# VHH binders against o75319, part 136

Target 1, 181 residues: o75319
Amino acid sequence: GNHIPERWKDYLPVGQRMPGTRFIAFKVPLQKSFEKKLAPEECFSPLDLFNKIREQNEELGLIIDLTYTQRYYKPEDLPETVPYLKIFTVGHQVPDDETIFKFKHAVNGFLKENKDNDKLIGVHCTHGLNRTGYLICRYLIDVEGVRPDDAIELFNRCRGHCLERQNYIEDLQNGPIRKNW

## First folded at step 10 (VHH)

Design hc14 (framework vhh_4orz_3)
Fold by ESMFold2-Fast, scan of step 10:
Structure hc14 (fold): chain B 181 residues (1-181), chain A 120 residues (1-120)
Amino acid sequence: as target 1 above (181 residues)
Amino acid sequence: EVQLVESGGGLVQAGGSLRLFCAASGFTFSDYAMAWLRQAPGKRREWVALITSSGKTDYADSVKDRFTISRDNAKNTVSLQMNSLKPEDTAIYFCATYRSFLEYGPYDYWGQGTQVTVSS
């Protein structure tokens, strides 16, 4: 059934805003039906997500969901005022150019529409680490001109966990810039 | 101009089946994910089913194993096969799509809907 994702409990629910950016990363929220398998301190529902963001004195303006499933929570579990974007991204593999382009265009569109506020782009996959960290770092490197090692360090520090997938790290450090700008 | 036009709704007895269709125009259909949502009277809108541009599907728990979403890129259509219908499936069913810029909320474009009524 509705099994808790492998190692999901090993990760901090939500990181901190990455300074100088509009990004914040977190692990996938789990809807109410998963709570029977969790201790109260382990629960991380969509409501818990928004409460934790508010506790950091931040506000979400967009959620980008990179999971390859919709079983963990539904868009309806989110406030109707917060836009939700699904980008189906396969785990373990470096995201393809189509996925990278979709992510970049979503981020650019949000930033253009939100020039007059400081709302955050929330990004998650299952653990909020590898796919999430890859796409955020790829954006910073390709669009913002950040050095790869600096982007990775910033993400790791703010997420509270280091990128684990060596193929992702290798692509960020030595792979080509995806020039879609 | 993007258009989504739903059809196939109607009145059906509990345990029956219906097939809904959505005809899409004004965009490159094969590049976009397509979804079905529903809204019952006095209730919030609820997501039902999704099919990605690559053909991967996902379903709400309430309809899993009863509903099947499919697409035909040659005809620019998405379909929802609904089996073992229950009175609680009574709702207006909407076809929707989304893209990178999220101009219109969780889905960029909405159809006008088709009414499904399941009698007990």
Scores: ipSAE 0.000, ipTM 0.137, lowest interface PAE 14.5, mean pLDDT 84

Design hc15 (framework vhh_4orz_3)
Fold by ESMFold2-Fast, scan of step 10:
Structure hc15 (fold): chain B 181 residues (1-181), chain A 120 residues (1-120)
Amino acid sequence: as target 1 above (181 residues)
Amino acid sequence: EVQLVESGGGLVQAGGSLRLFCAASGFTFSDYAMAWLRQAPGKRREWVALITSSGKTDYADSVKDRFTISRDNAKNTVSLQMNSLKPEDTAIYFCAAKPFWSEYRGYDYWGQGTQVTVSS
């Protein structure tokens, strides 16, 4: 497969760092083989991702890839100095507790190992919106104690797009707290 | 590089007025609640006023009706208009910032402070 994901061009490539956190969200980067189907200004390769992060005076320390495919880019397309974590998630359904716990453990492990720097945790799904926004907000609510509406508003403002899936929003606002620690 | 730089402090007589300014840089100002705190000689630092990212304000009882906090998101500034000053308002005044979603009473960023002295 070589099809550009549906609506991928409709979203900003990279959001802004979420203030008071180490998170930055973006849409899936597309490897060089997709560029023949894109205008120059539409290209968003792994290299483009790192250039855009640098333009914001930020640095990535971890990438968490939430897509259910490996067709868009390969881990070897990333700098060797940046850890890459794959958590396979399906769209449309609220991520299950196992997926939520894996995400939380990865984030907490990164933060513990990076106390002496300001490097960011980059999180993406296909559009960098629904699964990405859900897991980041879930972390902020369950681990950091942020009010659900405030977490959602913070994510929406920094991503530049609002969470679209009502079942995800409903779970964040009224669902049970998943406390790991 | 995050910076909060206060200005406008000085010496005034009781009943007078001062306006403090805080210029912010290095972060997305509109995502932060801005506060003024003060510390008088020999006393604990106390909170004076807060303005949220949406512009809602709150004040300590000791300064209600005398002080007004405001912000200008286009200029990345927060200001404190201080009227009917009393000798007990003598303190170093600090500008501080925290993310709008944070319920923690601490602040992420602090200025160096500006001295306000009110003579009787």
Scores: ipSAE 0.000, ipTM 0.133, lowest interface PAE 16.9, mean pLDDT 87

Design hc16 (framework vhh_4orz_3)
Fold by ESMFold2-Fast, scan of step 10:
Structure hc16 (fold): chain B 181 residues (1-181), chain A 120 residues (1-120)
Amino acid sequence: as target 1 above (181 residues)
Amino acid sequence: EVQLVESGGGLVQAGGSLRLFCAASGFTFSDYAMAWLRQAPGKRREWVALITSSGKTDYADSVKDRFTISRDNAKNTVSLQMNSLKPEDTAIYFCARYPWLTESYPFDYWGQGTQVTVSS
C-alpha cells in the first residue's frame, strides 16, 4: 500500500520561518490513509501542517510542492484559500535550470501579489531538506544577493536539519549564479 | 489541445543571423505571454526572451542587444531574431507559453525545440 517515504520519520515536520524572508520549509504531509502506519505523535497530515504553522503565529499564502508524486496528499486536502503549486523534481540530482526558473518565478509572483501582508511561502519535497533547501538557497543567492554560506546556514538553522547532499552544497557554494529570472 | 511548433533552426557561422518561428494553436494566443528558452550541449535549460500579451519584452543578459523577440497575434506566431551569433549560442531553442508571474506556473506548455548550431 501506502508506504511511508524512506527516512521520513527522521525529520522534524516543520521548520521555523527563515528571518528576513517569506520562506518556511517542511517535510511532505501525509494524507489520512498513511496514519494506520504511524503512531499518533508521528502523524503529519495537511491539517497538522496548518496547525503547526498557526502555533508559530504564521500564515501560509502559498505551498510549493517539489515531490515527483501525488501519492502523499492531494491539493484538495489543503484549504481552498491557500494556492498550491506543483513543480515536479527528481531527488538526488541538482535541479535543472528550468526547475530553478519555475521556482524563482513562483516566488517572485507571490511576493508581488503579497507585498501588503506577511503570509509565508511554504516549500516542501519529501523530507523538506535537500531539494527544498537547494531551491530556497538558490533563490536567496541569485535573486536576493545572499552569500552562499550565509544562505545555507540560515536554512539549516531554521529547518533544524543540515543539507545532506554534497552535490547540492557544492553547486550553491561554487556553481554559477543562474540568471533565469 | 495546446500545441507549439518551432522552426527556423540550422547551422550558421559566428557573426551570422537566424530567425526562429513558433506556431501556436489550441488557445487564445493574444491572451498569453510567450517565451524562448534554450538548452546548450552539456548545460542546463535557460530562459532567453519573453514577450507579454501587451508586447512588452525582456531578455537574458547573455543575449541582450543581439536577440529580438516579437509576436504576430493575427498569425498566432512568436519569433526570435538572433543577430551576432556566437558559438556559445549553440543550443536547442524552445518556445513556451507563459501564464505570467501572477499565475501558478511560469511555463505550462512547450514546443519540441529547434536546433541552432553556430560554428566558429
Scores: ipSAE 0.000, ipTM 0.104, lowest interface PAE 19.2, mean pLDDT 85

Design hc17 (framework vhh_4orz_3)
Fold by ESMFold2-Fast, scan of step 10:
Structure hc17 (fold): chain B 181 residues (1-181), chain A 120 residues (1-120)
Amino acid sequence: as target 1 above (181 residues)
Amino acid sequence: EVQLVESGGGLVQAGGSLRLFCAASGFTFSDYAMAWLRQAPGKRREWVALITSSGKTDYADSVKDRFTISRDNAKNTVSLQMNSLKPEDTAIYFCARYKPWLESGYFDYWGQGTQVTVSS
């Protein structure tokens, strides 16, 4: 089906840039075929994503898609100038070390290539909350040395919604630092 | 400034051959993987062939065993030898610079393209 993801309408489409970082989080964009099930104000297509980022005076330089499906939109729906990285993650469990290291590698590579600009790394899962918040916070803790509670607070404030999964929060607060790059 | 300039396109009959060339400037060519992509009218650009900085090659299934990508680091060129051309190979062919830090691969600069038309 062309069904809307559970609770997708309950979340803000796009958060704000996380100050001091290049990250911005959002919920999954839905391609045009989903719009027949949405009111005009509920639509959030790939085009809508880029319009909303521009409205904040920001520019995307990379999209990292953490969903375990390809049914919501295709990379071809994005501008050719914006790199797209798919990292398949399951929504139930804390991302494994391989997933964390793939995320860190992509972020570090983007930052090295984009030292002369201020383009953002856009990160999303289905709701742009749990998997998205976990991986962004994990990067801030492990790479940038941010205290776990500070990373979580910054993400929650900028996303406009709080991380919901206790196992993710517990891992961020008490789990080991993963130093592999 | 990064520049990629393609040449060698043209009209050819099915079963024929063409060789495309790309002249690169404005960056350290030998440090980057290079690719050829193609775009038919109304479609997004699709990857066709890749050559890494070390010279390892990879190809899309649709062109495997028919196309050969090569590079000449002394001349800052990447080339695509196209054999056994099919009408389905008709497209604008673009030379592109590849970002190896992405799992899926991403191309950040393209040339203006060169038209390849294969008639039946």
Scores: ipSAE 0.014, ipTM 0.268, lowest interface PAE 8.5, mean pLDDT 88

Design hc18 (framework vhh_4orz_3)
Fold by ESMFold2-Fast, scan of step 10:
Structure hc18 (fold): chain B 181 residues (1-181), chain A 120 residues (1-120)
Amino acid sequence: as target 1 above (181 residues)
Amino acid sequence: EVQLVESGGGLVQAGGSLRLFCAASGFTFSDYAMAWLRQAPGKRREWVALITSSGKTDYADSVKDRFTISRDNAKNTVSLQMNSLKPEDTAIYFCARLPWEYSRGPFDYWGQGTQVTVSS
């Protein structure tokens, strides 16, 4: 079936750009087949995502999809001009070092190739919260030298929801720095 | 600094097989998705097969079930096994690197290509 992800309606579709960064976080867009299960004001398709970001006077240059599934939308549902990166991550678990390094490498590569513009890196998991917030904060801490509590506060404020998973928060605050790229 | 070198192309009869190889150097090969693309005379370059850094594969519909992409991270190689070749598979085949694992490019590095000619 076209079941809506659990608690998906509880979260704002898209946050605000995180000031001082190129990151914006959002929940997973849902393709047209899900619309019959949603009120008009609840719809958040790939098209809706781009419209909402444009309404903030921002532009997406890359989407990083952290879900472990392709059932919610296909890369073909996105504009051909926007790069799409799939990093399969399992919910509940802190992402492993390989996943963290892939994320960092993609972000660094995007920033290097987009020095002449202000396009954003859009990051999402199912709710755009735990896996999304973890990887963005991990990047800010390990690469940008941001203090863990500051990174978490910035993400929470801009996403409009607080990181919920205690194991993710504990790893960010007290875990080792991953010093690759 | 990044270099991709293709080999294994040649002339083969319809129904035959060829195996293409791409030797990569100048970067940490295991961190990158790799692709094979082809360009037939007078046609646009088209994507054929993709392998992610984790080993997941994807194929163009035209080659699905006939071609198999694989990688050997210890040897920094990606290969394309081509079975049941058809005259319409005639093209220059290129090895390409994706800066991250997006399904439709863009590609940041390309090899010189290797010619595959399938006779009818």
Scores: ipSAE 0.000, ipTM 0.187, lowest interface PAE 11.8, mean pLDDT 87

Design hc19 (framework vhh_4orz_3)
Fold by ESMFold2-Fast, scan of step 10:
Structure hc19 (fold): chain B 181 residues (1-181), chain A 119 residues (1-119)
Amino acid sequence: as target 1 above (181 residues)
Amino acid sequence: EVQLVESGGGLVQAGGSLRLFCAASGFTFSDYAMAWLRQAPGKRREWVALITSSGKTDYADSVKDRFTISRDNAKNTVSLQMNSLKPEDTAIYFCAKYSRWLDYPFDYWGQGTQVTVSS
């Protein structure tokens, strides 16, 4: 079945670029087979994602998919020119240090190879909120030296929704800095 | 070179069971997620089941609670246990290696194994 993810309709499709960074967050795009269950204004396919990014005068250079499933869309539905990276993450639990390290390495590699352009790193999980917000904020805190509360506020404002999971928020605010890159 | 060899398909009556096997070679098996995909005549390929390198699993809604994916890293094999089979499950089943950097949804290199479910 092409079941719509729980609460998926409750979230804005795409946030805004986080100023001072190369990050933009969004909820998981749904391939065309899901559209029979959606009103026209609720549709958010891979094509819709790229249209909405262009409407903001931005361009994606990398997509990082944090979902634990392949059922929502196929990477082949994305333009061949945009790299796609899958990092399987389980919801509810704070990502482990290995997962954090993989995310940091992917971001650092992209930034190194894209110094002469302004392309964005698109990050999503199912809702584009908890796992997505955690890993983006963790990167800003650990690598860029941003204060935890400032990173969280910036993500919440730009995503248009506040991080919901208390364990994620607590780890960001009070947990140790992970010095693995 | 990645090589995947599927086996275990056949003809079965609705409500029956089959177990599919995939023997993998040409890569470090334990480092990659593995998946099963299927394609019915005249239809597009669809993903069925996924197992990560750590052993966590995920399933398409159409097969959830009926199919179970498992792996044996010592033997470089991934298998799919299919229970309560329906005529709609009739398809060629493909074993696929999943890469973190994808040009395509999945890499698969086998001929597949035919599963036919009759009423």
Scores: ipSAE 0.000, ipTM 0.113, lowest interface PAE 15.5, mean pLDDT 85

Design hc2 (framework vhh_4orz_3)
Fold by ESMFold2-Fast, scan of step 10:
Structure hc2 (fold): chain B 181 residues (1-181), chain A 119 residues (1-119)
Amino acid sequence: as target 1 above (181 residues)
Amino acid sequence: EVQLVESGGGLVQAGGSLRLFCAASGFTFSKYAMAWLRQAPGKRREWVALITSSGDTDYADSVKDRFTISRDNAKNTVSLQMNSLKPEDTAIYFCAARPWLSEYGYDYWGQGTQVTVSS
């Protein structure tokens, strides 16, 4: 059978909206085939994701999936009204410039097309933490001019978990700004 | 169908070097991340080194700067160059394959090759 991602149960399913932004981060939803390996209170399906977002009085307008797999859930498990974008990223390594620019382009395009509403950009990797936090913070630093430590603190507070990978933190604090936007 | 076959293990003195090879067949090798793990008697299996499908590498702290992982997609092989070997490196070394670095576990495993380092 399919295995639940390592440490997936250690993380909150979904964070809070990051104030002053359109971002919300969460861990990967797991389709129904995983439910036999989960207690009822541990389940976090695509349906559970949308229910939890609605409970916060928020609405998703885009999902950006940063996982390097399609085994956890299918785009067809999402409502037809919510666009889904896949950006394949490998864990453990800092995303390359091409990946960073793809993420920035997707965010900027969404914001331009959604200036008349308050819909959120939902971003996830496996845990909704390292790759997710890196790309959101990279956007805030490079495009919005937020100081690195402020971006990291905001993400950590709203996600409810701190960025764990030192190489990601180091790149955000001391790495080059990617200014293509 | 799927097969991973390790070779290159043996007996070596502390400070010596060995190169391990893993020959893969039965799957699309170039799309898989490849790893080396080891298990000493009475201990749990521990991860040693990883190389992604794009060629990026990562190492356990215990072997960093001593071991180098590489791959040859034309020959469907992954290798592990082990330098400055220590008695604590004595273990059975396993080759393993996974389609994605971020996923839990490995899809395919070899039978292992014994490495013994004498003091």
Scores: ipSAE 0.000, ipTM 0.102, lowest interface PAE 17.1, mean pLDDT 86

Design hc20 (framework vhh_4orz_3)
Fold by ESMFold2-Fast, scan of step 10:
Structure hc20 (fold): chain B 181 residues (1-181), chain A 120 residues (1-120)
Amino acid sequence: as target 1 above (181 residues)
Amino acid sequence: EVQLVESGGGLVQAGGSLRLFCAASGFTFSDYAMAWLRQAPGKRREWVALITSSGKTDYADSVKDRFTISRDNAKNTVSLQMNSLKPEDTAIYFCARYSEWLKGYPFDYWGQGTQVTVSS
C-alpha cells in the first residue's frame, strides 16, 4: 500500500552535509502515488530530494538506500546520472558486520572514483536516523578514526534529529571497531 | 550463468605458504575486478584482496605485504599467493566478482569457498 511510514512526517526531509565528510542524510523519499495523502509542504519525492540538495549548493553522486522495502520509491524514479545502491537492513536491529562491510566498501569506492569532485554520498533509511546514523557513524569511527561521541554529535547536529535507538548508540560508543576492511 | 570455483586450500604450518586459485566462467572476466574474502569460524566475512580489471591491487591491513593477488585473463583465473601464514589466517576463502557497486551490491557473485587451516 500507499500508507505513509509511521512518524515519517515528524522528521526533516534532508539534513546538511556533515562537514569534513562527503555524507548527507535524509528520510526516505516517497514516490508521486503517496502525494494524495500529503499536504504540499509535506511532500518529499525523489525530485524534491534533488531540489533540496541543490538549494544547499550540493550535488548527489550516490544514494545508499538502507530500507528493507521497495514500496516507497523505485531506482527508476532517480535521475539516470545518480548511482543507487540498495543494502537491505532490518529496522530496530544494529546492522550486522556483513552490512557494515558492504557500506564501508561502497563509501570507499565512491570516494576513490570521485576524488576530483565534491559530490555527496546520500544515505537514507525510513526516517534517515537510526540505521542511517549508525552506518555513517560506524564508518567515521572505524575508517576515519573519529571519537564515537564526536561522530554521533556531528551526525545529530547535521541531521537535525538525535539518534533514538539506545542499542545503536551503545554499540557505537562501547562496541568493538569493525576492522573487516 | 556466472560461476566461481576456488581451489588450493589446505592445511599448512605457521610461517608457510599457500596459493589459492579461482576459475571464473559465464562472464567477460577481463571486464571485472575480482576479490578474495575470508570467513573465520564464528565470524563474519572480511575482505582481504582486490585486483581491478586494469591490474591495480589493494589489500586489507591484516594481510598487506604477506598476500599477493594476481589475475590471468587468458585463463579466466584470479590467484592469491599467501606467504608468512599465521594461525589467525585460518578461514574459508571466497573468490568474488566485484560488481558495479554504485548500482548494486559491491560483490555480486561468490564461489563455494576453499578451507585454509594454519596450525601453530
Scores: ipSAE 0.000, ipTM 0.110, lowest interface PAE 16.1, mean pLDDT 85

Design hc3 (framework vhh_4orz_3)
Fold by ESMFold2-Fast, scan of step 10:
Structure hc3 (fold): chain B 181 residues (1-181), chain A 119 residues (1-119)
Amino acid sequence: as target 1 above (181 residues)
Amino acid sequence: EVQLVESGGGLVQAGGSLRLFCAASGFTFSKYAMAWLRQAPGKRREWVALITSSGDTDYADSVKDRFTISRDNAKNTVSLQMNSLKPEDTAIYFCAAKYPWLDSRYDYWGQGTQVTVSS
């Protein structure tokens, strides 16, 4: 078996839907091969992800995977009916403008194709916190015109964990608005 | 396009048997739990039987020991063998698919097939 990501067990598997949006954030699901290193109550497979979202009376229509690896689970572990998008992002660094652009385009495309339903955009990095929270908040600020502090507070409340990286928070609060992407 | 197509319904005498089939297309059948639900005239749809992606089965008390659900992943089909049929089994029978299998909500539905049991 592969190593469990550092601090992965410290975070709740899935947050709640962010009200007024189509976003839900979660930590990376781990395929069956990781389960030998986990207690039963610690398991969070791709199947567990969908079960937990269903328990909230929600449905996933898109998964955006922000991890810089493909070792945790394969797209083939997801239902064929749920689109999967990989956007490779490195941890600790604020995502670059190309990454922000790709994320915004994926979200906008999904919303246009899903205007007649209420399916969610599921977003995760390793912990479903810093890269995930940054990109969701960046979208809300730049595209939806949400105030930075309101976007961050909404994400923190719904994820159940606060954004930890000060450089991410600083960029969201005082960084340039990227409205033309 | 996802599609579930039921067949095998018809008219049968009380005490008789019928076998319903559901042909699935447009999704990875082997990953989905498959279910049969029925709706009698003037009543809400009720769950009848479920088979998980791993092959585990469950049945409503009203049909337990009379009905058997099975699946064939190579043919993308789910079947319901109905024995010892009663007039109370008269209903439109719907094939449904869900992922994850333990949720009570279904992702996909067929159009249904009529089963009529005469006394």
Scores: ipSAE 0.000, ipTM 0.102, lowest interface PAE 19.4, mean pLDDT 86

Design hc4 (framework vhh_4orz_3)
Fold by ESMFold2-Fast, scan of step 10:
Structure hc4 (fold): chain B 181 residues (1-181), chain A 119 residues (1-119)
Amino acid sequence: as target 1 above (181 residues)
Amino acid sequence: EVQLVESGGGLVQAGGSLRLFCAASGFTFSKYAMAWLRQAPGKRREWVALITSSGDTDYADSVKDRFTISRDNAKNTVSLQMNSLKPEDTAIYFCATRGWLPEYSYDYWGQGTQVTVSS
């Protein structure tokens, strides 16, 4: 379907690079077929994503798609030069440990292979907020040793929107550190 | 719904052969690397073979020259030809899809197919 995701228009398309990291978060791009339901200033296609990142003088080296659907855009809509990784995550639920470990392994592998450049890891779910923010913050806390409150604040500031799901915030602040990365 | 369905397992004598199949659905098969992993009783799950979206292959040292992984993008299938089977190959064999990067990032898991090699 061509249904725009609920509240999708309420969120900024792309955040800023999170300083000290390779992460940039954004909401799900919508393929051309969705544009008839959008004003020109509301459009955010895969092409628009890459244009907005270039406007920030940044370059994507990997996209991690956390949505539980393929209806919004297809990997074929992305440049062939940018790797695409799909990690299916259910909305509203804190991602399980297997999903967290897959995310950590993907990030670590990208960083190992991209030591000689400054390319970014783009992460998105539907709104680029709750699942996206959770997994990025979980990585910063567990792997990089960032304090939970600092990770959350950094994500919120750079995304331009605060994490909304209380269960996600509670797990980040009070949950165990998952050391098997 | 993303699904991976393994088949082809069974009981075989040492020195014999088996061919495993994995039927994939619910995603753009040709864009993803495919892997076979196995888990023997009381042991960790281990990677066995990989085939990239472009058709490049890689194998664990324990199975190199005995196993061959292949894919058929028209049928959305990946296969594992297992020759010169040893009792040590006894395990449940799992089909998985891997993201382009990194090696240990698996996007989907199948339910597995049992392979038993008798001596």
Scores: ipSAE 0.000, ipTM 0.120, lowest interface PAE 16.9, mean pLDDT 84

Design hc5 (framework vhh_4orz_3)
Fold by ESMFold2-Fast, scan of step 10:
Structure hc5 (fold): chain B 181 residues (1-181), chain A 119 residues (1-119)
Amino acid sequence: as target 1 above (181 residues)
Amino acid sequence: EVQLVESGGGLVQAGGSLRLFCAASGFTFSKYAMAWLRQAPGKRREWVALITSSGDTDYADSVKDRFTISRDNAKNTVSLQMNSLKPEDTAIYFCAAERWLSKYPFDYWGQGTQVTVSS
């Protein structure tokens, strides 16, 4: 169905680039078939995503899609020049080590291939908040050595919404560092 | 060789039930997310149901509460229990698998099994 995700309208479409990183977070774009259920100011299609990022004087080099579904938009709705990575993550649960390592591998690979440009890694789940914020913060903590509270504050400020899931926050603050293989 | 082989399709009356099976070989099944997709006559493929390597499930709104996906890692199978079938469920049903980085969400696809729901 073309049902709008629960609470999707409650969230800002696109955050700001996280300073000192290549990350930008956003909520899931909705393909054109959803627009009949949205006011013009509520629309956020894949095209709208790229327009909003251009308005910030930024450019996407990779999209990491953390949603558990293909119903919201298809990879072919994205420009062919922008790589797309799907990492299936279930809501409510802290992502497992395998999922964390997939995310880290994708980010590290992007950064290695994009040393000579300033293109961004766009990360989203349904709301661009809990799964998205967890994986970005986990990367910053484990790979970049950022303090957990600093990573969380940076994400919350740039996304424009605070991480909501206590289990995610507790894992980031007190959980073990997941070392790369 | 990686293979996904679907079975269990057939003709059923509206309101009836069918169970689809997918037998997987050639990869470490327990580490892959498994999905069912369908393609109705003249339409593009659409996602129906998904089960992660850890056993978590998700469903398209059109089939939620009617379909149940499950897996058996000992037998390398994924199944789809379809209840309260509607004529609109008529489609070829495909099994798919996803492990790592992909431009599209599925690394491997089966050939499909036909489901026809009469009114």
Scores: ipSAE 0.000, ipTM 0.161, lowest interface PAE 14.6, mean pLDDT 85

Design hc6 (framework vhh_4orz_3)
Fold by ESMFold2-Fast, scan of step 10:
Structure hc6 (fold): chain B 181 residues (1-181), chain A 120 residues (1-120)
Amino acid sequence: as target 1 above (181 residues)
Amino acid sequence: EVQLVESGGGLVQAGGSLRLFCAASGFTFSKYAMAWLRQAPGKRREWVALITSSGDTDYADSVKDRFTISRDNAKNTVSLQMNSLKPEDTAIYFCAAYKSWLDYGRYDYWGQGTQVTVSS
């Protein structure tokens, strides 16, 4: 289906790079077939994503797609030079340990291959907020040793929207460190 | 022909140890990450341990400090040393391979599995 995701228009398309990291978060791009339901200024296609990243003087080196669907855009809609990783992540639930490990493994692999450049890891779910913010913050806490409240504040500021799901916030603040990397 | 062949499974009492082996052939073993996954009765397959092509290792929290994964590139073998085994470790253990960190969870090659049974 070509239905615009609920509340999708309420969120900024792309946040800012999170300082001290290689992360940038954004909402799901929508392929051309969705554009007939959007005003020109509301459009956010895969092409629009790359244009907005370039406007910030940044370059994407990886896209991690956390949506539990393939209906919004196809990997073929992305430049061939940018790797695409799909991690099917169910909304509403705190991601399981395997999903968290997959995310950490991908981030660490990207950083090792891209030590000689400054390319960014782009992460999105539907709104680029809850699943996206959870996994980025989980990485910062577990791998980089960032304090939970500092990770959450940094994500919220750079995304331009605050994490909304209380169970995600509670897990980040009070849950165990997943020492799987 | 690509093959992954597991061995070393068996019956052991709680607190005991087993060492699993996976012999690989038909691909450039040293370029692949190797993983062990298990499928317990009535459950879905779950990841247990990983060793990258560069030798970095990681483990599921349920087996951390009890299991050790290692590889021998000269013999094209990956091994899983399992210590302090618990009844809940009872499962069929599978060897799997993938080449790129982009393909984690989408394994290129799988073995047939080896049964591990831990009695109490």
Scores: ipSAE 0.015, ipTM 0.330, lowest interface PAE 7.0, mean pLDDT 88

